# VH-VL binders against DNA-directed RNA polymerase V subunit 5C (NRPE5C): the designs that were tried, part 9

Target 1, 233 residues: DNA-directed RNA polymerase V subunit 5C (NRPE5C), of Arabidopsis thaliana (Mouse-ear cress) (q9m1h8)
Amino acid sequence: MEETMAEEGCCENVESTFDDGTNCISKTEDTGGIESKRFYLARTTAFEMLRDRGYEVNEAELSLTLSEFRSVFGEKPELERLRICVPLRSDPKKKILVVFMGTEPITVKSVRALHIQISNNVGLHAMILVLQSKMNHFAQKALTTFPFTVETFPIEDLLVNITKHIQQPKIEILNKEEKEQLLRKHALEDKQLPYLQEKDSFVRYYGLKKKQVVKITYSKEPVGDFVTYRCII

## First folded at step 14 (VH-VL)

Design q4 (from p3 with heavy chain T59R R100K)
Fold by ESMFold2, look of step 15:
Structure q4 (fold): chain C 233 residues (1-233), chain A 121 residues (1-121), chain B 107 residues (1-107)
Amino acid sequence: as target 1 above (233 residues)
Amino acid sequence: EVQLVESGGGLVKPGGSLRLSCAASGFTFSNAWMHWVRQAPGKGLEWVGRIKSKTEGGRTDYAAPVKGRFTISRDDSKNTLYLQMNSLKTEDTAVYYCAKEYEWYYAFDIWGQGTLVTVSS
Amino acid sequence: SYELTQPLSVSVALGQTARITCSGDNIGSKYVHWYQQKPGQAPVLVIYDDSDRPSGIPERFSGSNSGNTATLTISRAQAGDEADYYCQVWHYSSDYVFGGGTKLTVL
């Protein structure tokens, strides 16, 4: 959401004389237009992220407009309908699931219920939880009971796609063999490569793990391409 | 339960051949880089060689003392690693361990119990 | 080829801190891994990437690596820590290299 957007406008917040607090309605609770826009932006970013990670993503989802989103999902979308499940292009038997969580606190009970809901989905190899509330330590611990990697993103982190900046470099992720051949070619050990931290937004966007190497190509006219390598730490 | 179990060790004369097997369970064998490491009686650990996953080309590498005499192979359908040892020398006498590489760390997180190979006249 | 050197033996009093060194040319530029091997048993990874512990390894085991020397540190030494300890690196031309091993004796 952007505070300068016209969609926030008009007098949606209601003010009344204080009596027992039951007369006040939060703008965010009753503004379905704002809620649907948050889900639209986050869901679109999620599709772009999955495409960039190598998943098969329908182009229609990437170009979906807010109006089209609202015509399909409504002003207050049902969260289960927002889920994304797409196969990996390199191995279509492997799928990733994106789940949009509600505003209630995320508890061990919530995680267990989710585990049961998805137990029959064959081929899941990863999952992303889009959070609207804090997840306590016990709920995070419960995520380790899944037979695959589970990532979490606060919905706020998905309202803008950080890779959409003018003059973005080309990013290529090396496999383990390619990394070793790079090291041998340059007479280097692992520790001698320049680093990117695991917390880096681009590292999180691509779902990169410690020790992976990215090849970054900057294109500058008239000098041509400039290539550098970075290792996740 | 993650496990590696070697077999095929024994007594062999110099110049002879022997094939070792390593049965793997409890992890995705086909994605793993697998190794042989040996230890002569009363001596330290010595890397013998490795085989990479087939999806990355299945390439093998060997330590200089065994290059040309030993061949590492894998059968992913049986979760089994092999070491073919030819032209054996007395200095090849050792306990042979199979080991799994720890993700991207160039370290060995899972080891078998070892199998003894004795090369003597 | 790249080589690692360890002392043949180290002694430590029960409850005290043991330090086992692994020396190599510019070893500080490499990630060092450490293994414990008790008599008649397979090696067990106790430290990887200089200072990280695998699950199940007590925090009494720690590691450091700088310059030409990496060190495995075992605080509050116990009788059960008596074992052989090996350092190991990967090198772009020598591949996997082990140190010669250090016998730790707990007195």
Scores: ipSAE 0.547, ipTM 0.853, lowest interface PAE 1.7, mean pLDDT 86
Fold by OpenDDE, look of step 15:
Structure q4 (fold): chain C 233 residues (1-233), chain A 121 residues (1-121), chain B 107 residues (1-107)
Amino acid sequence: as target 1 above (233 residues)
Amino acid sequence: EVQLVESGGGLVKPGGSLRLSCAASGFTFSNAWMHWVRQAPGKGLEWVGRIKSKTEGGRTDYAAPVKGRFTISRDDSKNTLYLQMNSLKTEDTAVYYCAKEYEWYYAFDIWGQGTLVTVSS
Amino acid sequence: SYELTQPLSVSVALGQTARITCSGDNIGSKYVHWYQQKPGQAPVLVIYDDSDRPSGIPERFSGSNSGNTATLTISRAQAGDEADYYCQVWHYSSDYVFGGGTKLTVL
């Protein structure tokens, strides 16, 4: 009765050293320099995201250098000055607000204070909160009291634009007509499309909603393009 | 307040024509897919047809029983949906509802109160 | 053509749970919507996307969908729940399809 010892294959954590030339922020940058750089990166990514969502973004904001950013906002930016408010290209009456939160814990009180502060903003149809701290369940619930959709992003998720990664597939967002044509063309039921979770980084970046469909094109030489569709769930 | 209000219903003879209107308020009408749904007296709901938003190509689709006889159109400047009914039959007798499609769900979230169309000799 | 089948009528005692079924081929692979219609009124969306509730619809209303049958469940039935209920789906060949409707009577 040879007890074949099942060798527990140690899944060696292949530390995939993504040698992505993201310059390791050298430890020697002055603490003030690190904060301003984080806000610069996050704010730039936020503008790119808003552009890609169909908002009207000034190209000057997208081309702003770190040096120029520091000249305008300083090494310790005032959070209120970092705010972005831009109209939707398709409907200039609809505006989105991006708010950068402080390092303090976000409480119901903080959310209510923000609600009062922005109450005079006419035409707000959406808001993005950039978080530097954890939001508790009560504060999250308080966000539902806004008359428009509020999205939250950890600032870390905005330090790098996920769409600029060289290995990223081409993503195209289908409109409702195109989705319907896809379903008809392939005689697909609604639930037969492969799924993409709402929590997915691309879904969040593009602000995609439940039931939207994305076309994903993978280009692999020499095989060519592979196309797949995903429905947001 | 979000509202749909149908008008133009009435009595018409077989082979006659009638035009229904639906006035929309309280939402961005130009972005909405709009529908007509009918209900014969004491019967169930029957989808009649739809018109897509102009941004989505503005195409129309019709149920088989009304295809070639009914035409759906819209005037976004007036927030109004129309149903032109030609070659009316007795079986077209129904309350006609206009309805808004609920975003991406292929459901109807907003309904009018309906207008009665009676086709009788 | 795609068809949805509902029972003609369902009865429930006051405070009990009503279940209204909607049957269709492979309906579990579709999203089902439910409408309430009271006499002389327009339909009201009560469940969408199998189980989601529009704003203002009581938590007593719930939906499920699996296999060939979707179910609308009304817990703690009230006299005001007496109405006709219609299931609805979208189909790639039949467009928008309604069930025949179910009359719910509250006893």
Scores: ipSAE 0.829, ipTM 0.956, lowest interface PAE 0.5, mean pLDDT 91

## First folded at step 16 (VH-VL; from p3 with light chain Y31S)

Design t1
Fold by ESMFold2, look of step 16:
Structure t1 (fold): chain C 233 residues (1-233), chain A 121 residues (1-121), chain B 107 residues (1-107)
Amino acid sequence: as target 1 above (233 residues)
Amino acid sequence: EVQLVESGGGLVKPGGSLRLSCAASGFTFSNAWMHWVRQAPGKGLEWVGRIKSKTEGGTTDYAAPVKGRFTISRDDSKNTLYLQMNSLKTEDTAVYYCAREYEWYYAFDIWGQGTLVTVSS
Amino acid sequence: SYELTQPLSVSVALGQTARITCSGDNIGSKSVHWYQQKPGQAPVLVIYDDSDRPSGIPERFSGSNSGNTATLTISRAQAGDEADYYCQVWHYSSDYVFGGGTKLTVL
């Protein structure tokens, strides 16, 4: 079974009840259903990921507590209410949509239904599907029929924001001009740079494409900065 | 539905000037790095030059044989690429193609039909 | 200035496999792209980044690149494959470089 809904325009979520007075409960992780906790964690990571990719994200969504989330969405949230639709900061006409999929198998029929559902969303330039089930080869191929890039994330990959590790280095994404300047400066082609795999969780977190280059800076006292460059493959 | 259409080719005397246009449709022209590539009659393909997107600085680069004589420009409001050719030589006789760079690959995924420039006394 | 060398012509029997080479110093370090050009037509990208095919290009087109040689392979050659084929790279000092082209004849 699947539930799909047609929505016009940006897929806005119900506003958080940030000021409802339940914030005094600081240790909410051991309470409530595992389902609501999973959606809360994944949704919070999604907002952080979108912010880090350059999308305009409301700070209230980033600071929402589990108890506040449950007050708004319940312990078994309605998936359609969890959707995220935010504009790109550098080009506000471009929007990204995040859709939380159910536990039903994702089939070609499911993908086509989603395509129809979103066909009236003006300005969508990208979409992320948060999956709770495997997507077969035919369903994955059907995603290529969308007029924009569609990414998929198993919900398990969003339960922890991997960029918040204590030893996480600084990551800067080069634009095409900066990449070319790097290559010319060192008399190199991109294949001569160390690689990052396209499936790498950091690559997927930032939505990087093949041939993009990232600058990675490791900074620790008393040793100075260590800089390396990696090319997506 | 992605399309590039060149125009402005013709016969010109050595030392003369000519301006080519390339009309783009079906993609976001302002984000694209755009190129001119030429092909002399019976010969192979030769890169002429490129112009980067305005977001990346809007700068131009040229092949050595045309540097200082050719100027590439773009009008993003009209989705149009231009090639101004000055001090033309008989060696510049070719079909001139406009082409779009494919993402990050340094490849040309979309080409126009070409426009013939003949430089002859 | 970086140069790419291709054979002037290659012949293949109908239904057989054609191989078109593109030679250059350390070409294996570069991403090689291939274009098909039929008489009177614009070039069409058939292989990019050594071995990837754009949408709409048949699976019988494939590519490889290592050492000093890149190869375009066309299996089960058809009459419609008769065309000129060009390899192309980007080089940090020579910018965009094309090979001289190879005329494929299908017998």
Scores: ipSAE 0.530, ipTM 0.852, lowest interface PAE 1.8, mean pLDDT 86
Fold by OpenDDE, look of step 19:
Order: structure tokens, then C-alpha cells, then sequence
Structure t1 (fold): chain C 233 residues (1-233), chain A 121 residues (1-121), chain B 107 residues (1-107)
């Protein structure tokens, strides 16, 4: 009775060297070059985000190269010149403003100064603040004094467009009718759907609101497409 | 200012018809789901029906008591909601409110002051 | 049809806390909304999505929803809080459903 010891083949851990195409930004880039690149990336992502939210965005702004950006704004861009103001496609009377903040701490005074500065802008219905510093609680509270919704984004969140990540599932935002049809079809309450938090990067990128529903399609070969729905909470 | 203003209420005989209007201002009316809610004298609130935005199909839904008799319509160019009431009954006597649906919540955030409809012999 | 049940009336002493209930089958799985209606006035949304307050609604107004009962709580009741209060839900088979309303009296 020869007990043939089955040799457990040691699966050699193929260290897949993920060639981390993190282009080592060579340390020799002048501090000005880094700053301009940061603003370029953030501003480009902001335009993409605004486009995807249904705002009218000039394609020239989306196709702007870093070199062209530097030619227009310089190596040390003036923050006011970086501002984006675009109308909503569905309602051209409604405009959104994107404001790039400095590296200084954002205070109530800073927020009030901004409020005064933008008070002459007719048709503003929303604002995005791109932050390079932390906002304190008092400054955050001061944002609620604006007559429109103010969103805040750390500049780091805009350096990369989250929607361009290759491995992202297909996401579709349901309208109210589609949401209702979904709920009726399945005899569901919106609370019975899996949740997606408002703080989620995707939710923030698209500017989704509470109680909106997204359709998420995962493609997994060879099994096919898996569809799930999530409600924003 | 966001406002809804109902009009067209009055006295009507049973079997008669009446058309209510609701003028909207201060918001993008064309994107709003709009509702009629009624309240009989000394009674509670009763949902009458709704009309969805045109971009979402512009379909209408009605409460069972008014289905087949009432018709909701909208003129987005005039920012106006309508309720056509036919074959009116005494039990249709109520203050009729127009209301806006609040975002995604299936709630009503903006109400008009209402218009009284009295169905009496 | 889906139904919501409210008490006909609730009384509260001035400065005390009023609680108005709204009962429905598995109402905890639904989003409950609350309206205040003063005599001769239109309803006003005071709570939406169980516990959220519209702008301009005092913090004294709060909502909760669990199991078969939603509750509107009015802390530090004021004379101006005397009104009818209605709960409301959406139901996939019944559309928009209101409770019967509760008259709040401030004593």
C-alpha cells in the first residue's frame, strides 16, 4: 500500500513587478513647475467633472496641454485667473463657479471676502471650492451663508479623474422615473437598496444627491455582466 | 422667491366641470414633478395626482377616487400646472393645493395657498 | 392600500416636548415626511426623510422612524406650534399616502 505522497507543488509567487508608471517627477522640477502642474491637473479634472455634471464646457479647455496651460497662466498662476464659470446646459441662466483657494488657512474672514467678491456674479446657483488647506469648522459654517450650494474639494482629489480609472465598473445615474420604475418593479423601498455614501469620490465627482440611485454594471469574464443598484445616502 | 399660486376654484353643481390652475415662480418649473393635493373641509390631506417632468416622460398618476374624472396637465412655457375636473361629486369639495415634489424624496416642499372647490346642488 | 394611522389629537404644555406618532406596516423601511398645517394655511414641510429638516425649520422639530412607527418630536413647545400635523410616505402600490392628521394643542 504505497502511500504516494502527492508533492504539493510550491506555486512560485511570480512577483508581478507592477511597473508603477509613477513617472518619478524628477526632484529637479522647479517648485513653480510643480505648482503649475498641480493646478493644470486639478483644473482639467474640474472641467471634466463639470462636463459630466451637465455644464457647458469648452472642449478647448479639456484639451489644453500642460505647456499651453503654462503659456497662458504661467508657472505661478494667479488663482483668480484659474476660476471657472460655466452655465448649466439645461438652464443657461444657472452658472457654477469653481474657485481655487490658496495655501493659506481658510478662515471665516476668507470665506466672507470671497462672498463679497462673487456677490456681483449673476446667476450663480452653485460653487466649488478647490482647497489647498484644511478648512476649519467655522469657515465651513460660513459656507452655509451662501445663497447656493457650495462644495469643497481638496485639490488632491482633483489631480486624478476617478472616472478614467480603467477598472471602474460602468455607472449609470438613474433619473427619477427610472428610479421609481426600479422600485416598483421590485417592490422595494429606496432604503432597501445597497447604499453609497455622499462622501464617496464618485458621488462627489458627479455631484449626486441623497436618494439618487445609480446602476453599477460589473463585467466579469467569463461570467458576464453583474448589475447592482445603489442609493445615495 | 419660490411660489405656487392656485386659481380657478369656485362653486359648481354635481356633474359639472372645473379647471384649476397653479402658477409657479422662482424655480425651474419644467424640471419639477408637480402634484395636486386636496383637503375636504375639516378633513385631512389627500393626494389627488401628479405629473412628471417632460424630460422624464411627462406621465400622470391619479388617486383612485379621481381616476378617469380628473386630468392633470402642464404648460412649461407658462410655468403653469392645471387640474381639469370633470363629473364632479359632492365629495370632491375641498381646498385644492398644488405642490412641488422635493428633489428625490417623494415629499412636497412647496405648496400653494390652495383654492376652494365647492360641489353643491 | 397602504395606510398611515395618527392619533386624532395630542396635547402638550408650553415648553414641554410633544410627540406625534405615525403608524404603518413596516413604516421603518419607508421615508416618512411631516407637514405642519396651521388653521387657514397651506401645509409646510417640517421633516423629510424621517429626520431631515428643511431650511428655516427650527431644531426643536425632529423626526425618527423605526419598526412600525414614525415619530415627530417637538421640543420646547411654543404656542405657535399649535397646528395639525400630517405624516406622509410614498408607497410603490399606493403612491402618496397621508396620515389622518394630528391636532396638536399647546396648553
Amino acid sequence: as target 1 above (233 residues)
Amino acid sequence: EVQLVESGGGLVKPGGSLRLSCAASGFTFSNAWMHWVRQAPGKGLEWVGRIKSKTEGGTTDYAAPVKGRFTISRDDSKNTLYLQMNSLKTEDTAVYYCAREYEWYYAFDIWGQGTLVTVSS
Amino acid sequence: SYELTQPLSVSVALGQTARITCSGDNIGSKSVHWYQQKPGQAPVLVIYDDSDRPSGIPERFSGSNSGNTATLTISRAQAGDEADYYCQVWHYSSDYVFGGGTKLTVL
Scores: ipSAE 0.839, ipTM 0.955, lowest interface PAE 0.5, mean pLDDT 92

## First folded at step 18 (VH-VL; from p3 with heavy chain T28D)

Design v4
Fold by ESMFold2, look of step 19:
Structure v4 (fold): chain C 233 residues (1-233), chain A 121 residues (1-121), chain B 107 residues (1-107)
Amino acid sequence: as target 1 above (233 residues)
Amino acid sequence: EVQLVESGGGLVKPGGSLRLSCAASGFDFSNAWMHWVRQAPGKGLEWVGRIKSKTEGGTTDYAAPVKGRFTISRDDSKNTLYLQMNSLKTEDTAVYYCAREYEWYYAFDIWGQGTLVTVSS
Amino acid sequence: SYELTQPLSVSVALGQTARITCSGDNIGSKYVHWYQQKPGQAPVLVIYDDSDRPSGIPERFSGSNSGNTATLTISRAQAGDEADYYCQVWHYSSDYVFGGGTKLTVL
């Protein structure tokens, strides 16, 4: 897959590292090894999530192995180097930033520092914070003052991509016109559709907002496809 | 400041034509679904029609009393909504409002102040 | 074609609670929106999705919707609440439908 409209400035701080072990060194489970594995899993899931949300994601990032990740970022990665900044495919002027936060409690001061750090990054329309600590009430309130949407994910929620479970149904997100055509076809208003809550893991994975509708297709042979629709509430 | 300003209203004889304009400012007009709503003197609100954003097909829908006689169009480069009214009847006498649809809610969150169209002989 | 029915007028004493109804077949399965219109002015959205308030609308405006009746409730009615009130829904075949309007008089 080609990277057509990458915003190089968001990703410039990546520094290459390499495995400094030898072939005979056995695997160890120290804190550095566990830390790098957690970041690798979360970062890979974040790229998959961004791709599924419609962002332009380099295929190399999706296929990166743990060994390759460690050679680039080390076993105790610098968090600033882990950031992801990619443009929306449908509007490359709009880009999303993913920031990996440290283990320190997140306070209003932390949020303001982050705001200043990214203030010159033109074109940001959304941000995701990957958290390792609780965010107190005042810090959470401070996020609402950003000029764009800020989502938070505990890193634990990104260690496994939830869309890879069992028999994964096909999920299609309807635009506003497609939703209306669905409603007319079935003689419905949107209040009459089955609901998904905004807090549902799949809703959060796709970044869906109230009133959006998802089409879910279950394919089971020999029964054939079963289609259902859910409206975010 | 989000604003809608209608113009082009006036007096016309039955069978005549008028073109109304609605100038929009302060929001992303090109992605908005836009409406005309009318109100006969001393009467209630009546939906006239809608035009969708061009990215979602740019299609129009009309209330039955005006279908075939009225045409809604938009010029996104000028942030302007239009209503072409042909074959006007005395029943079309009303204040015509331009309105913006509120996101995905099928409600009208921003209204212009309206322009009066009088159809009489 | 889907129709909404409102009483022609409602009166309320200053400081009392006004209730304006909007009736329609199975309206409880639809989202109802409410507009306030003062004489010579454009309508203003005061409630959407049955019970949600746009920014700037005081909390004394509230709404409910169940069965065949939606209700706009205005607590502690003020002289400035004297206006016409319209309910509105979207319907899959009739598109945007307004009620006939209710004139609220504050006595």
Scores: ipSAE 0.570, ipTM 0.865, lowest interface PAE 1.5, mean pLDDT 86
Fold by OpenDDE, look of step 18:
Order: sequence, then structure tokens, then C-alpha cells
Structure v4 (fold): chain C 233 residues (1-233), chain A 121 residues (1-121), chain B 107 residues (1-107)
Amino acid sequence: as target 1 above (233 residues)
Amino acid sequence: EVQLVESGGGLVKPGGSLRLSCAASGFDFSNAWMHWVRQAPGKGLEWVGRIKSKTEGGTTDYAAPVKGRFTISRDDSKNTLYLQMNSLKTEDTAVYYCAREYEWYYAFDIWGQGTLVTVSS
Amino acid sequence: SYELTQPLSVSVALGQTARITCSGDNIGSKYVHWYQQKPGQAPVLVIYDDSDRPSGIPERFSGSNSGNTATLTISRAQAGDEADYYCQVWHYSSDYVFGGGTKLTVL
């Protein structure tokens, strides 16, 4: 009598280290339910990211529940309806567009079609593409033809807001004056600051550029606060 | 088109005063850090001073040779940079360029064509 | 005060590679920028951040920086490259500092 030990896959309650209560997507959700949930999470994170970048975001978009999202967009959202277009708080004439791409491979043709579609949008100074598929080298090159900066995010990178992780240090972005003051105060040369790469998830989230400096504060009891600075490279 | 155009240069006596203007077009002047750089005849480039953007405090810095004599100001509503030069000396004779600082790089990416200031008795 | 030293002049044959140096104390720990100035014209930024090129600057222009010397390299020199070249840095105590300039002659 070979006791087939049913490996009860103990879904150990990995206590969601995120405040947003996003439970593990149970395998039992209908495929439509999973898709809508992914778009909901990604779109919410995109709004949070845009807010944190200094864009004007409606609080109603940040507080939208999954149920409300599904009521508005359905279980299979139209990608065009998911688009976000918001102005910069400091300059309302500057707008950023977030575009959700489909599951189809992104080609030069796809990028050109998008370029034509958004050509009538006045005041666009930046765009974010949320990707569900890989972008080939030619499509990437085609993104440089836009008259503004285009950023790309795999949708997976937006399913969780990295800034909401409980163990994350406090990050403050220095302005140019503050950076200069830091360098002067400590008699630092330009390359003496520790580096943070542009590909870093926090750098991408905040949309930081080369040569910007972040102040990172680590709080550890009972030792207190430790502050470090990093320059984006 | 991105452009800087200096004006106000001319002949002035030692101890005199002159005000230069730099008209900016084709870019967001209000957020730009703006500079004056000069070049004496047959000499190299010399940084004169800068003014930060208003959003960055709008403060000014000056090179030691001109400190206390020169004043940089800006009118963002007119997209214009100014250099007030007082107590002019013969050694202040130069072509004066206005320049834009290139983003975060402490480099100058846009230059005017310059205006000649001659300080002579 | 922080100072940058450049050679007064450099000569290069047509189609050859020119190298213009800029020396300063611990300049390798700084970012160096380079400007081209033709006679009667304003300076043009040709290299920034040691090695980056602005849009419109030919790939023939390159920069490096290490130790106490930064170098502007102009490959496949053309007659149109004849100009004065200036290095520049930012320093926490001296603000914006230019080198003395180097006259490049294309032979």
C-alpha cells in the first residue's frame, strides 16, 4: 500500500509584505478575471508613479477598487480606454501619456501606428509604454523618432508598487541646487558620489535622469537613521 | 529654433557702466540656468557668472574678477537674461556670451553669438 | 583656484587623428566638457560628461578622462576641424573653469 503522500503544496501564507492587500492571484480566477486584475494593478501603480513624479492625478483613480475597475472597463478591457493622460503639476502645458500595449509582438509598424494615433495630442512631452510582449531592436529604435522621451515598462514591473514595500528606505530626490549644495558642503568631486544605475527599479519608478541625486534614509532601530546619497548614472 | 541673442555691447570708459541683454527663444527659459562667459580679444574663455532658475532659488554666482561689480538678473516673462556691469576696467574688454547650462551636466549647450564690450580711455 | 592646462597648439595631418589634452588635479574624478570655437564664432559643445556627444556632433569626436588628464580625440581629421578647443569642468570651490584653449591646425 504505497501511501501516495499528496504533497499538500502548503501555500504558506507569505504575509503580503505590501500594504495594498494584493493576495496571491489564486489559480481559480477565470482568465478574464486575471487579465482585468493585471490591468487594474498596473494602471493603479502607473497613477501612483505619475503622482510621485509630480503629475496631476485624480484621487478617484488612485482609490478605484478592482470591482469598480471591472464595472468601468469590463473583464477584458479595451487597451485604448486604459490610457492615462495627465498634466505636470508644475507645468500644465506638459502632459504625459501612458499607453497599454497588447500581447502581440511590438514591431516598427506598431510603433508607427501609435505615433500616428497620438500625433494630434498637443502638449505631450513624455510617454510610457506598458508592455505585455517583447520589443525588438527595430521597434526600440523607432521609439527614438518620437519628439519626446518614451519609457517602457513590462507590465509585470507595475503589478506591485515598489515604494510600498515596508522595508523600503525613504527616498528623497534632490533638485539641482540641493545637489550642488551637497557637493559644496562636503567638498565632493562629481564622481565621488556612490552610483545608482538608470535601470534600477526605483530610478525607473521615479523617472530619474542621469546626474540626479537621491537621498536615501535607512531607519533601523535602535541604531537610528542612516543617510546616504547616490547619483544616477 | 533654440536661440540666444546678446545685445548692449559697446564702447565705455573705465569706471563706466554697461548693461547687456540676452534674448532667449525656442526653449523653456524659466527653468534654465543661464550664464555669462566672456572672451578677451585673442584670449580664452572665462566664466563670468550664472543665475539659477527661479524654481531653484534664482540665486547668482560670480567669478572673483567681477564679483561686486557685475550683477546678473533675469526676466522670465520676457525670456531675457541681463548683465549689469559697473566700475568697468580695461581688463573687462571682451566678447560677452550668454549661454544655457545643459541640464544637469554643468556644461553649456547653447551659446549666443556674443556682444563686444570695449573698455577704453 | 582650480586650473586646467591645455597645450597651446596641436597639429594634425588631414585624415589623421588629433589628440588634445586637458590636465588638472584629479581631473579624472570630474566630468570634463569640450568646446570647439572657430574664428569669429561662438563656442560649440562637442563633448560633455567626458565622452558623450551632443546631437549633431560627428562620431569622429570622442573624449576620455582618467587620472590627471582628459583627452579630446578627433579621428579622421578634416579641414573643418581647424579651430580652438577648450576643456571645461565644474569645481565645488571655483565653479566653472575653462582650460586655456588649444589651437588645432589641420595640415
Scores: ipSAE 0.821, ipTM 0.953, lowest interface PAE 0.5, mean pLDDT 91

